# Miniprotein binders against q53ft3: the designs that were tried, part 103

Target 1, 195 residues: q53ft3
Amino acid sequence: MFGCLVAGRLVQTAAQQVAEDKFVFDLPDYESINHVVVFMLGTIPFPEGMGGSVYFSYPDSNGMPVWQLLGFVTNGKPSAIFKISGLKSGEGSQHPFGAMNIVRTPSVAQIGISVELLDSMAQQTPVGNAAVSSVDSFTQFTQKMLDNFYNFASSFAVSQAQMTPSPSEMFIPANVVLKWYENFQRRLAQNPLFW
Short names: E, the ipSAE of ESMFold2; O, the ipSAE of OpenDDE; V2, 0.75 times the mean of E and O plus 0.25 times the DockQ between their complexes.

## First folded at step 11 (miniprotein)

Design A19 (at its last look DockQ between E and O 0.82; V2 from the best seeds 0.00; counts 0 for: pae E 1.8 > 1.5)
Fold by ESMFold2, look of step 11:
Structure A19 (fold): chain B 195 residues (1-195), chain A 83 residues (1-83)
Amino acid sequence: as target 1 above (195 residues)
Amino acid sequence: SPIQEEFEKLMEEARELFYEALELFEKGDKEEALRLFRKAAELYEKAAELAKKNNDPESYKRAIRYAEFARKYAELIQRELEK
């Protein structure tokens, strides 16, 4: 349902679902992270009238989680960039992740997403200056996902001279991925809603 | 207590159906996902009745919240199927 992206790291697309309406991503070595992108994959939308409240949690000096509301994602604004560098010593806020109130490894934080009614989300106040942007254009979201996919796939590129036999693995020529990327970009630029 | 044990069993069964329904929906199996969301909602509603009998308003609220969430997904899928 959700993806989580930190610059210089592999995208996470397999959230841990900790309740019917709650999803988490682990952020190891969170002290080195300044921004995180949270986005909807597009496979499962929110039901009508619902959206996602996005939280950041980090361990305090005793390893106890401190949860802070960063902002929101919705079907109409399916991605957002959050600045977390200023939150690593703040105090907690009220949050719906009670089952996640356990001692954690000091260097691992979490992004939590709670699916809630839009009216309930409207009553919540994010911590100041956490949200950097909310991408409300499908075109911008799709372009960022496309760039991420291309960079991910290209990180596995090798020449034929560098290949080793791997019978349990399948391979795709790199030019297939590049052609797909270029074709998708072209179609998106011509009609952002062609899908 | 026996009521609390039955409540937890219903909640666990409903949760399993809900997760399976999400998986089916993600795969595009909308008709089966719809069936499972409705079944999960039914079980959450039964659990809510047990929480009410046990005078446990927090468990009641949680069960009703999940029942409504499952029904909202069922409604979404039903509308997609009628297109």
Scores: ipSAE 0.550, ipTM 0.847, lowest interface PAE 1.8, mean pLDDT 79
Fold by OpenDDE base, look of step 11:
Structure A19 (fold): chain B 195 residues (1-195), chain A 83 residues (1-83)
Amino acid sequence: as target 1 above (195 residues)
Amino acid sequence: SPIQEEFEKLMEEARELFYEALELFEKGDKEEALRLFRKAAELYEKAAELAKKNNDPESYKRAIRYAEFARKYAELIQRELEK
């Protein structure tokens, strides 16, 4: 139902379901994480009148979890980017995840999603500066990802004359990647949520 | 108490059905998911009645919340199947 993405890491598509309405992702080495993307997979929508409250949990100096509300995802806003860097100094908020006896290693944080009524969500106040989810921030994120991919792919570009025979490998012309990139940018500019 | 034990049993059974229903829904088996959500809802409602009899408002609220949640998924799937 949900996915979690940290830049430079593999996407997580299998949340641990800890209750009927509660889902959790583990984030190892959370101190190196600046932003996290939480998104719906599109396989299961929220029921009518419901959405997801997104929480971040990190261990305090005593190893106790500190939960903070980051923001929300809904059928109308199925993805959000959150800045989690700097939240270490924040005060814990009330959270619906109870005393989860998760053997937490000090370096592992968690993203929790609580499925709640939209009306209830409207009464909640996310921690300041966590929600980067402006259309602009999403566009910037996507652009950075595209740039990174393009740069990565381009770094492997070789001329036909430089190619070593490898009959077991298929090659993609660099121009195809460039055209894809240009088309994607155009689509992104037209509708940042086209995907 | 026997009532509490029965309550927890119903809640656990309902939970199992709920989880399975979600998995089936995700896999595209909407008909079976719908059936299981409905069954889960019924079990949660039964649990809620037990909690009420036992004068346990917190357990009642929890059971009702999950019953409503299961029902909402059932309704969602039903609408999708009708399209």
Scores: ipSAE 0.767, ipTM 0.927, lowest interface PAE 0.6, mean pLDDT 86
ESMFold2 (binder alone), look of step 11: mean pLDDT 90; pTM 0.901

Design A2 (at its last look DockQ between E and O 0.83; V2 from the best seeds 0.00; counts 0 for: pae E 2.0 > 1.5)
Fold by ESMFold2, look of step 11:
Structure A2 (fold): chain B 195 residues (1-195), chain A 83 residues (1-83)
Amino acid sequence: as target 1 above (195 residues)
Amino acid sequence: SPIQEEFEKLMEEARELFYEALELYEKGDKEEALRLFRKAAELYKKAAELAEKNNDPESYKRAIRYAEFARKYAELIQRELEK
């Protein structure tokens, strides 16, 4: 349903579903992370009238979780970029995750996504300037994300003769990724707001 | 209490159907996913009725929320199948 991307790291596409309406990604070594991207994979949309509230959690000095609302993702805005570098010492917000029964170690934070009614989400206020919304910041982050994704995906390119006997693995032809990257990059250079 | 134990049993049964329905939907088996979402919604609604009889408004709200969530997925899939 969701993906989570941190610059310089492998994309996470297998959230831990901890309830019917709650999903979690672990972020090890979270103090080195400044931004995260949360996005919908496109395989399962939200039902009509629903969306996702996105939270950041880190352990306090006593090892207790501190949760902060970052912002939202919806069918109409299926990805969002969040700045978390300034949040790692803040006070927690009200949150729906409670005492989740998951393994947690020092230096591991979490991204939580709670599926909620859009009307309920409209009553929530994200912490500070967590969401990145300026055109210049968005353009810069989008370019970095595009470069990172292309370089990552291209590192797994294989020829048909080099494919391993692993039928449970999905493979992406390098030519498809390259073409998409070139087309997207050209469009972004011509109109940074086409997206 | 016996009513609370039956409530938890219905909620767990509904949850298993809900997760299976999501998996089927992701794989493209929309007709079976629709059937399981509808069944999950029915079980969540029965759990809500037990919570109401037990005068437990927080359990009632939780069960109704999941019933609505399952029903909304069923409606989404039904509309996809009718296209």
Scores: ipSAE 0.510, ipTM 0.830, lowest interface PAE 2.0, mean pLDDT 78
Fold by OpenDDE base, look of step 11:
Structure A2 (fold): chain B 195 residues (1-195), chain A 83 residues (1-83)
Amino acid sequence: as target 1 above (195 residues)
Amino acid sequence: SPIQEEFEKLMEEARELFYEALELYEKGDKEEALRLFRKAAELYKKAAELAEKNNDPESYKRAIRYAEFARKYAELIQRELEK
């Protein structure tokens, strides 16, 4: 139902479901993480009138979890980017995960998603500066990601004459990647929130 | 207490059905998912009734919350099947 992405790491698509309405991702080495993307996979939508409250949990100096509300995801806003680097010194807030005995490793933080009524979510206040709300920031992030992917993929480009026959491998023409990149940029320019 | 034990049993059974329903829904088996969500909702409601009899408002609240959640998924799937 949910995915979690940290730049430079593998995408997580298998949240631990700790309750009917609660999902958790583990984030190892959380001290090196600046931003986290939480998104719906599109396989299961929220029921009508419901969404997800996204929380971040890190261990305090005593090893106790500190939970903070980052923001929200909904069917209408199925993805969000959160800055967590500045939260490491923040105070904990009330959270719906308190009754869960989650075994924690000191270097591992968690992203928790609580499925809640939209009306209840509206009454909650995320921690300041956690939500990357600016369209500009999102656009910049996406552009950097796209550029990184394009550069990476292009670095493996070889001419047909340079190709070694490998019947077990599939090849994608570089032109396809370029066209995809250009199309994506165009869509991004038209609507930064097209996805 | 016997009431509490029965409550926990119902909640556990309902949970199992709920999880299975989600998995089935994700796999595209909407009909069976719908059936299981409905069944889960019924079990949660029964659990809520027990909690009420036992004067346990917290357990009641939890059971009702999950009952409604299961119901809402059932409604969602039903609407999808009607399209």
Scores: ipSAE 0.778, ipTM 0.930, lowest interface PAE 0.5, mean pLDDT 86
ESMFold2 (binder alone), look of step 11: mean pLDDT 90; pTM 0.902

Design A20 (at its last look DockQ between E and O 0.57; V2 from the best seeds 0.00; counts 0 for: pae E 1.51 > 1.5)
Fold by ESMFold2, look of step 11:
Structure A20 (fold): chain B 195 residues (1-195), chain A 83 residues (1-83)
Amino acid sequence: as target 1 above (195 residues)
Amino acid sequence: SPIQEEFEKLMEEARELFYEALELYEKGDKEEALRLFRKAAELYEKAAELAKKNNDPESYKRAIRYAKFAEKYAELIQRELEK
């Protein structure tokens, strides 16, 4: 139903469903994370009149979860970018996850999504500075993701002289990755919201 | 208590049907997903009746919430099928 994306990491599309209306993603090494994208996969929409409240949880000094409301996703706004870098030392807020998501590992945080009535969500106030929708922040996140992918793919580049025959594998020429990178940057500069 | 045991049995059955309905819906089997969401809602409602008889308002609210959630998915799928 949901996906979770952090720059420099693989997209998570297999949330742990902890209740009929609650979903969780683990974020290991959360101290290195500044932004998280939460989005709907598009295969299962929210029912009419419902949406998702998105929470961030990190373990405190005792290993107990501290939950904070980041914002919302809905059928009308199916993706959102949240800044979490300033929340890792903040105060907890009211949340619907109870004790089900006790974090026992100091370096693992969680994103929680609670499916709720839109009227109920309208009464909730996200923590300040969590939701990021400015074009500059979106462009910066996207550029970092592009750089990370290009650097990763380039680290596997080999010359023809270094190749070993491997007929069971498929290969992509390095120029294809470079051309994709350059084209994506050009399109992003023209329209930061094209993707 | 026998009433609490029956309540938990109904809630577990409803949850299994609810999860199966979601899987079927995701795969495009809308007719079967609709049937299972309706059955799950029925079982959640029966569980809510038991919680009410047992004077357990927390369990009542939980069962009713899930019954309505399952019904809302059933309504969504019904509308998709009628288009």
Scores: ipSAE 0.608, ipTM 0.870, lowest interface PAE 1.5, mean pLDDT 81
Fold by OpenDDE base, look of step 11:
Structure A20 (fold): chain B 195 residues (1-195), chain A 83 residues (1-83)
Amino acid sequence: as target 1 above (195 residues)
Amino acid sequence: SPIQEEFEKLMEEARELFYEALELYEKGDKEEALRLFRKAAELYEKAAELAKKNNDPESYKRAIRYAKFAEKYAELIQRELEK
């Protein structure tokens, strides 16, 4: 249902579903990450009246998880870019992920997506520095991310005949990746600050 | 307690169906996904009733939340099948 992309890293398409309405990606070596893209794969839409609240979690100096609301994804906005580099010293916010006994190594952060009612999401306030605010940062990010993602995704393109059932691996149809790429480029061209 | 044990059993069964339904839906088997979401919703609702009897409002809220979520997927799929 969801994908997670970090520049210079492999795309993640297999979120851990920790609950019916909650998904988690692990981000190793999170200290080196400036931006993260969260996107819908296009295989499963949100039900009517629902969207996804996107959270970032990192361990504090005591090893306790600090959760921060980054923003949202919806059927109408199926992808978003978040700056996480400046969040490492931020204050924690309320989050729906509870005391997840996630064995966290100190170097691993998490992206959490909570599927929620749109009305409830509207009442939440993302952290102020999570939105990409500069066009320059975006341009640098976009060229690197788009090229990397496309090249990576295309390298894994297999025909249906070549698909082997692997319960541990999710496959994204090439057309979905291409459509996402085209939509992202279009949105970027129209409004560099669409997130 | 027996009620709590039955509640957890129902929640687990419903969860399994829910996850399977998502997978089936993703694979394009909408009819079976729809069936499983509906069944999951029923089990969650049954669990909610048990929680209510057990005077456990938190468990009740959780079960109801998941029941509604399963129903919303069922509704989504039903609409897609009608197109």
Scores: ipSAE 0.611, ipTM 0.867, lowest interface PAE 0.7, mean pLDDT 82
ESMFold2 (binder alone), look of step 11: mean pLDDT 90; pTM 0.909

Design A3 (at its last look DockQ between E and O 0.78; V2 from the best seeds 0.72)
Fold by ESMFold2, look of step 11:
Structure A3 (fold): chain B 195 residues (1-195), chain A 83 residues (1-83)
Amino acid sequence: as target 1 above (195 residues)
Amino acid sequence: SPIQEEFEKLMEEARELFYEALELYEKGDKEEALRLFRKAAELYEKAAELAKKNNDPESYKRAKRYAEFARKYAELIQRELEK
């Protein structure tokens, strides 16, 4: 139902389902993690009127879990990036995982997802500065996609002296790709939703 | 108590059906998933009635929540099958 991604690590797609409405991902070596992406796999949607409250848990000085509400995912917002670097010594929040039999060890944090009614989610307050806005997430993804496209396309550039005439094959001068890339980046920085 | 033991047995049986229904739904067996979600909802409702008889409002709320969750998935799948 859900996936969890940390930069530089393999994506996790096999959450531990700890209850009908609760899912958990382990995050080993959480001290090195600044952001986590939580997303719906697309295989099972939420039912109408429901969504997911996303929590972060870290072990306190006694090794006991401290759960904090990061934010939400829904059918209309099926992915979100959460900043967790500032949460590793914060206060816990009200959370639905207190009765869960979840094994904890030092240096292993957890992401918990609780499926809830949208009306109930509207009454919950995430910890501050955890959620990255959907606009910022779109901008970050788009910038990475543009960089990837430019690097890949540039590896196939040919000079005028290297081209061979071909009626069915078209070529793009490398500077046109660069100009497009620069213009798109500028527009995206000014208005992340311009497209 | 006997009522609490029966409640826990119903909740466990309903959970197993719920998990199986989710697996079937993910694999595309929507008709069987629908049937199992409806059956899980029925068992959660029976468990809720036992919690009510046992004057256990927290267990009642939990069973009712899971019954509604199972019914909402059944409704979702029913709509998909009628499209």
Scores: ipSAE 0.649, ipTM 0.877, lowest interface PAE 1.3, mean pLDDT 78
Fold by OpenDDE base, look of step 11:
Structure A3 (fold): chain B 195 residues (1-195), chain A 83 residues (1-83)
Amino acid sequence: as target 1 above (195 residues)
Amino acid sequence: SPIQEEFEKLMEEARELFYEALELYEKGDKEEALRLFRKAAELYEKAAELAKKNNDPESYKRAKRYAEFARKYAELIQRELEK
């Protein structure tokens, strides 16, 4: 249902469902993470009148989780970028994940998504500066993501002579990916908030 | 208590159905997903009634929340099947 992306890392598409309405991603080595993208996979939408509250948790000096509301995802806004680097020293807020027996290891943070009524979400206040508001930060993050994706995709590129017939799989020409990349970069340069 | 044990049993059974329903929905088996969401909702409602009898408002709220969530998915799928 959900995906989580950190620049320079593999995309996570298998959230741990810890409850009917709660999903969690683990973020190892969270100290090196500046931004995280949370997005819907498009396989399962939210029911009518519902969305997702996105939380970030990190261990405090005592090893206890500190949870903070980052923002929201909805069917109308199926992805969001959050800056988490500045939150690592923040105070915790009320969160719906308190009853979770999450095995916590040092240096591992978590992204939690709680599926809630939109009306309830409207009453919640995300922590300040969690949403990417800086154009420069957004541009840098996006560029890193694009580079990572391009490098990842290119690593699977094979020549025609190296192709093995696989009728069960569809293939995209590398030129299409490159063209997409170039177009995306151009649009990003023109307006970092074009999407 | 026996009531609490029965409550937890119902909640667990409903959860299993809920998880399976989501998986089936993701795989495109909408009809079976719909059936399981409806069944999950029924079990959550039964659990809620037990919680009410046991004077456990927190358990009641949790069960009712999940019942509603299951119903909302059932409604979503039903609408998709009607298109």
Scores: ipSAE 0.759, ipTM 0.926, lowest interface PAE 0.6, mean pLDDT 85
ESMFold2 (binder alone), look of step 11: mean pLDDT 91; pTM 0.914

Design A4 (at its last look DockQ between E and O 0.49; V2 from the best seeds 0.66)
Fold by ESMFold2, look of step 11:
Structure A4 (fold): chain B 195 residues (1-195), chain A 83 residues (1-83)
Amino acid sequence: as target 1 above (195 residues)
Amino acid sequence: SPIQEEFEKLMEEARELFYEALELYEKGDKEEALRLFRKAAELYRKAAELAEKNNDPESYKRAERYAEFAKKYAELIQRELEK
């Protein structure tokens, strides 16, 4: 139903469904991540009147999850870029002695998506500065690049039932990503402002 | 208790039908997906009735939420089938 993309990493297209209306992606080494893209694969839309609230969770100094609302995806806005670099300040309870012999909790955060009524979502307030402004030229280019990727890749989506060995898992063939990148790069070289 | 055991049985059966309906929908088997979403909604609603009788408002709210969710998918698919 959903995809999650971090620059320099493979796209994740197989969220862990933890409830009928809850989906999770793991983000290992989350401290190195500044932005995350969440998008709908296009295979299953939200029902009418529903959408997705997108959360970011990181372990605090005690290892307890801290959840923060980033924003929303809907059938009408099926992709979004979220800035998460500034949302990790809660770790400040640890002292600055990283060279000392201390044991660190594994740095795995999560992106959670909760399917909810649009009316309920309208009552929620995202944490500030999580949604990326479209007026920033680099950010605008990145958003358009990922919208283009979403549209291209969604035309090739296949279910795991069409591939062995895990029929309940959906996959996108790896060459789709390469083909998309080559086409996008060519268009950018021809017209740097095509986006 | 017997009521709690029946509630858990209904919720598990409904969940399995819900997940199967999603898989069928992804594969394009819309007629069968519609049937299973409707059945899941029915079972979630029966579970909600048991939770209400068992004075368990958290279980009631969860079962009702899933019943409505399944129903909304059934409505979506029915509209798609009507062209």
Scores: ipSAE 0.654, ipTM 0.875, lowest interface PAE 1.2, mean pLDDT 75
Fold by OpenDDE base, look of step 11:
Structure A4 (fold): chain B 195 residues (1-195), chain A 83 residues (1-83)
Amino acid sequence: as target 1 above (195 residues)
Amino acid sequence: SPIQEEFEKLMEEARELFYEALELYEKGDKEEALRLFRKAAELYRKAAELAEKNNDPESYKRAERYAEFAKKYAELIQRELEK
């Protein structure tokens, strides 16, 4: 139902379901993490009138979990980016995950998703600066990523006359990359959540 | 107490059905998922009734919450099947 992504790490698509309405991802080496992306897989939507409250939990100096509300995901907003790097010194908030005797290694944080009524979610206040994800921020991120890839790929572009014969290598025409880039930008502009 | 034991038994059985229903739903077996969500909802409701009889408002709220959740999934799937 949910996925979790940290830059430079493998995507997590198998949350631990700890209750009917609660899901948890483990984040090893959380101190090196700046941003986390939480998203719906698209396999199971929220029921009508429901969404997901996204929480971050890290161990305090005593090893006790500190939970903070990061933000929300919904059918209408199925993905969100959260900045967690600045939360390490934050105060804990009330959370629905109870005393989970999760044997936590000190270096492992957790992302928790609680499926709740939208009306209840509206009454909750996320911790400041955690919610980076406006549709705009996600679009900007994606655009930067695309630009980076395009720039990287184009830096290796050579004319056919400049090519050294290498029968063992496959070559992609630069025009193909450009067309892909343009198409992707167009799709992104139409719907930032097209994937 | 016997009431508490029965409550926990119902909750556990309902949970198992709920989890299975989600898995089936994800796999595309909507008909069976629907059946299991409905069954889970019934069990949660029974549990809620027991909690009420036992004057346990916390247990009642928990059971009622899950009953409603299961019901909402059942409704969701039913609508999908009607399309």
Scores: ipSAE 0.781, ipTM 0.931, lowest interface PAE 0.5, mean pLDDT 86
ESMFold2 (binder alone), look of step 11: mean pLDDT 90; pTM 0.902

Design A5 (at its last look DockQ between E and O 0.73; V2 from the best seeds 0.72)
Fold by ESMFold2, look of step 11:
Structure A5 (fold): chain B 195 residues (1-195), chain A 83 residues (1-83)
Amino acid sequence: as target 1 above (195 residues)
Amino acid sequence: SPIQEEFEKLMEEARELFYEALRLYEKGDKEEALRLFRKAAELYEKAAELAKKNNDPESYKRAIRYAEFARKYAELIQRELEK
């Protein structure tokens, strides 16, 4: 349902579902992380009238989880960039994960997503400085991804006459997608802020 | 305790159906996912009735919340199938 991306790391697409309406991603080595992107994969949308509240958790000096509300993801705004570098100290927020039996690793932070009614989310206040405007940066990132993919794939395009007896279709060799993905991952690892 | 045991059994069965429905929906098996979301909702509703009979408002709220969530997914999938 959700993906979680940290600059320089492989994208996570397999959240741990800890309840019908709650999902978590582990963030190992969280002290080196300044930003996190949370996004919907597009395979399962929220039902009408619902969205996702996004939380960040880190262990305090006693090893206890401290949860902070970062912001929101909805069908209308399916991704968001959150700055977490300034959130590794301070007070927690009201949150829905407190009594749950969540698998814990003491040295690992987590991103939590709670699926909730939009009306309930409207009453919640994220911690300051967490949200980065997703409209501008997400649009720029997405357009750069699409342009990059289009340019790379088009360099391998073949005419319908060059393929098989079904000339009504254009084809791209299967390995082009893999090559693009590998190049994009390497670029992201080298320059996480290439936006 | 028999009512509490039946409640827990219904909630766990409903949860398994809910998780399977999500997996099916993600894979594109919308008709199967719809059936399982509806069945999960029915089981959550039955569990809510047991919690009400047992005077357990916290369990009632939890069961009703998950029943509504399952039905909202069923409504979503039904609309997609009818397009």
Scores: ipSAE 0.650, ipTM 0.881, lowest interface PAE 1.2, mean pLDDT 78
Fold by OpenDDE base, look of step 11:
Structure A5 (fold): chain B 195 residues (1-195), chain A 83 residues (1-83)
Amino acid sequence: as target 1 above (195 residues)
Amino acid sequence: SPIQEEFEKLMEEARELFYEALRLYEKGDKEEALRLFRKAAELYEKAAELAKKNNDPESYKRAIRYAEFARKYAELIQRELEK
């Protein structure tokens, strides 16, 4: 039902279901993690009127779990990016995960998803700065990435007259790259979440 | 107490059905998933009644919450099957 992604790591698609309405991902070496992506797999939607509250848990100096509400995922917003690097010194919040005897190793944090009523979720306040500002930041990132790729690819552009015969190499016309770029930009502008 | 034991038994049985229902739903077996969610809901409701008789409001709330959750999935799947 849920996936969890940390940059540079394998995608996790098998959450531990600790209750009917609660799912947990383990995050080893959490101190090196800046951002976490939580997303729905698309296999099972939330029922009507329900969504997921996303929590982060890390061990404090005494090894006790500190839980913090990061934000939410819903059918309408099936993925979210959270910055967790700055939370490692934060105060704990109320959480629905109770005294889960989760054997915690000191270096392992957890992402917990609690399936809750949307009305209840609306009453909850995520910790500040955990939610990466949504669409605009993503759009900007994507645009920068696209520009970088286009610039890079274009730097290798040569005219046919300038080409050295290399039968072993495949060539892509520059206009194909440009067309792709333009199409992608158009799609991004229409819907930043088109993928 | 016998009531508490029966409550826990019902909750465990319901949980097993609920988990299996989710698994089946993911696999695309919607009909069986629907059946199991409905059964789970019934068991949770029975458990809730026991908790009520036992004057255990926490257990009651938990059972009712899961009953509603199971019912909501059942409703979701039913709607999907009707499309």
Scores: ipSAE 0.789, ipTM 0.933, lowest interface PAE 0.5, mean pLDDT 87
ESMFold2 (binder alone), look of step 11: mean pLDDT 91; pTM 0.916

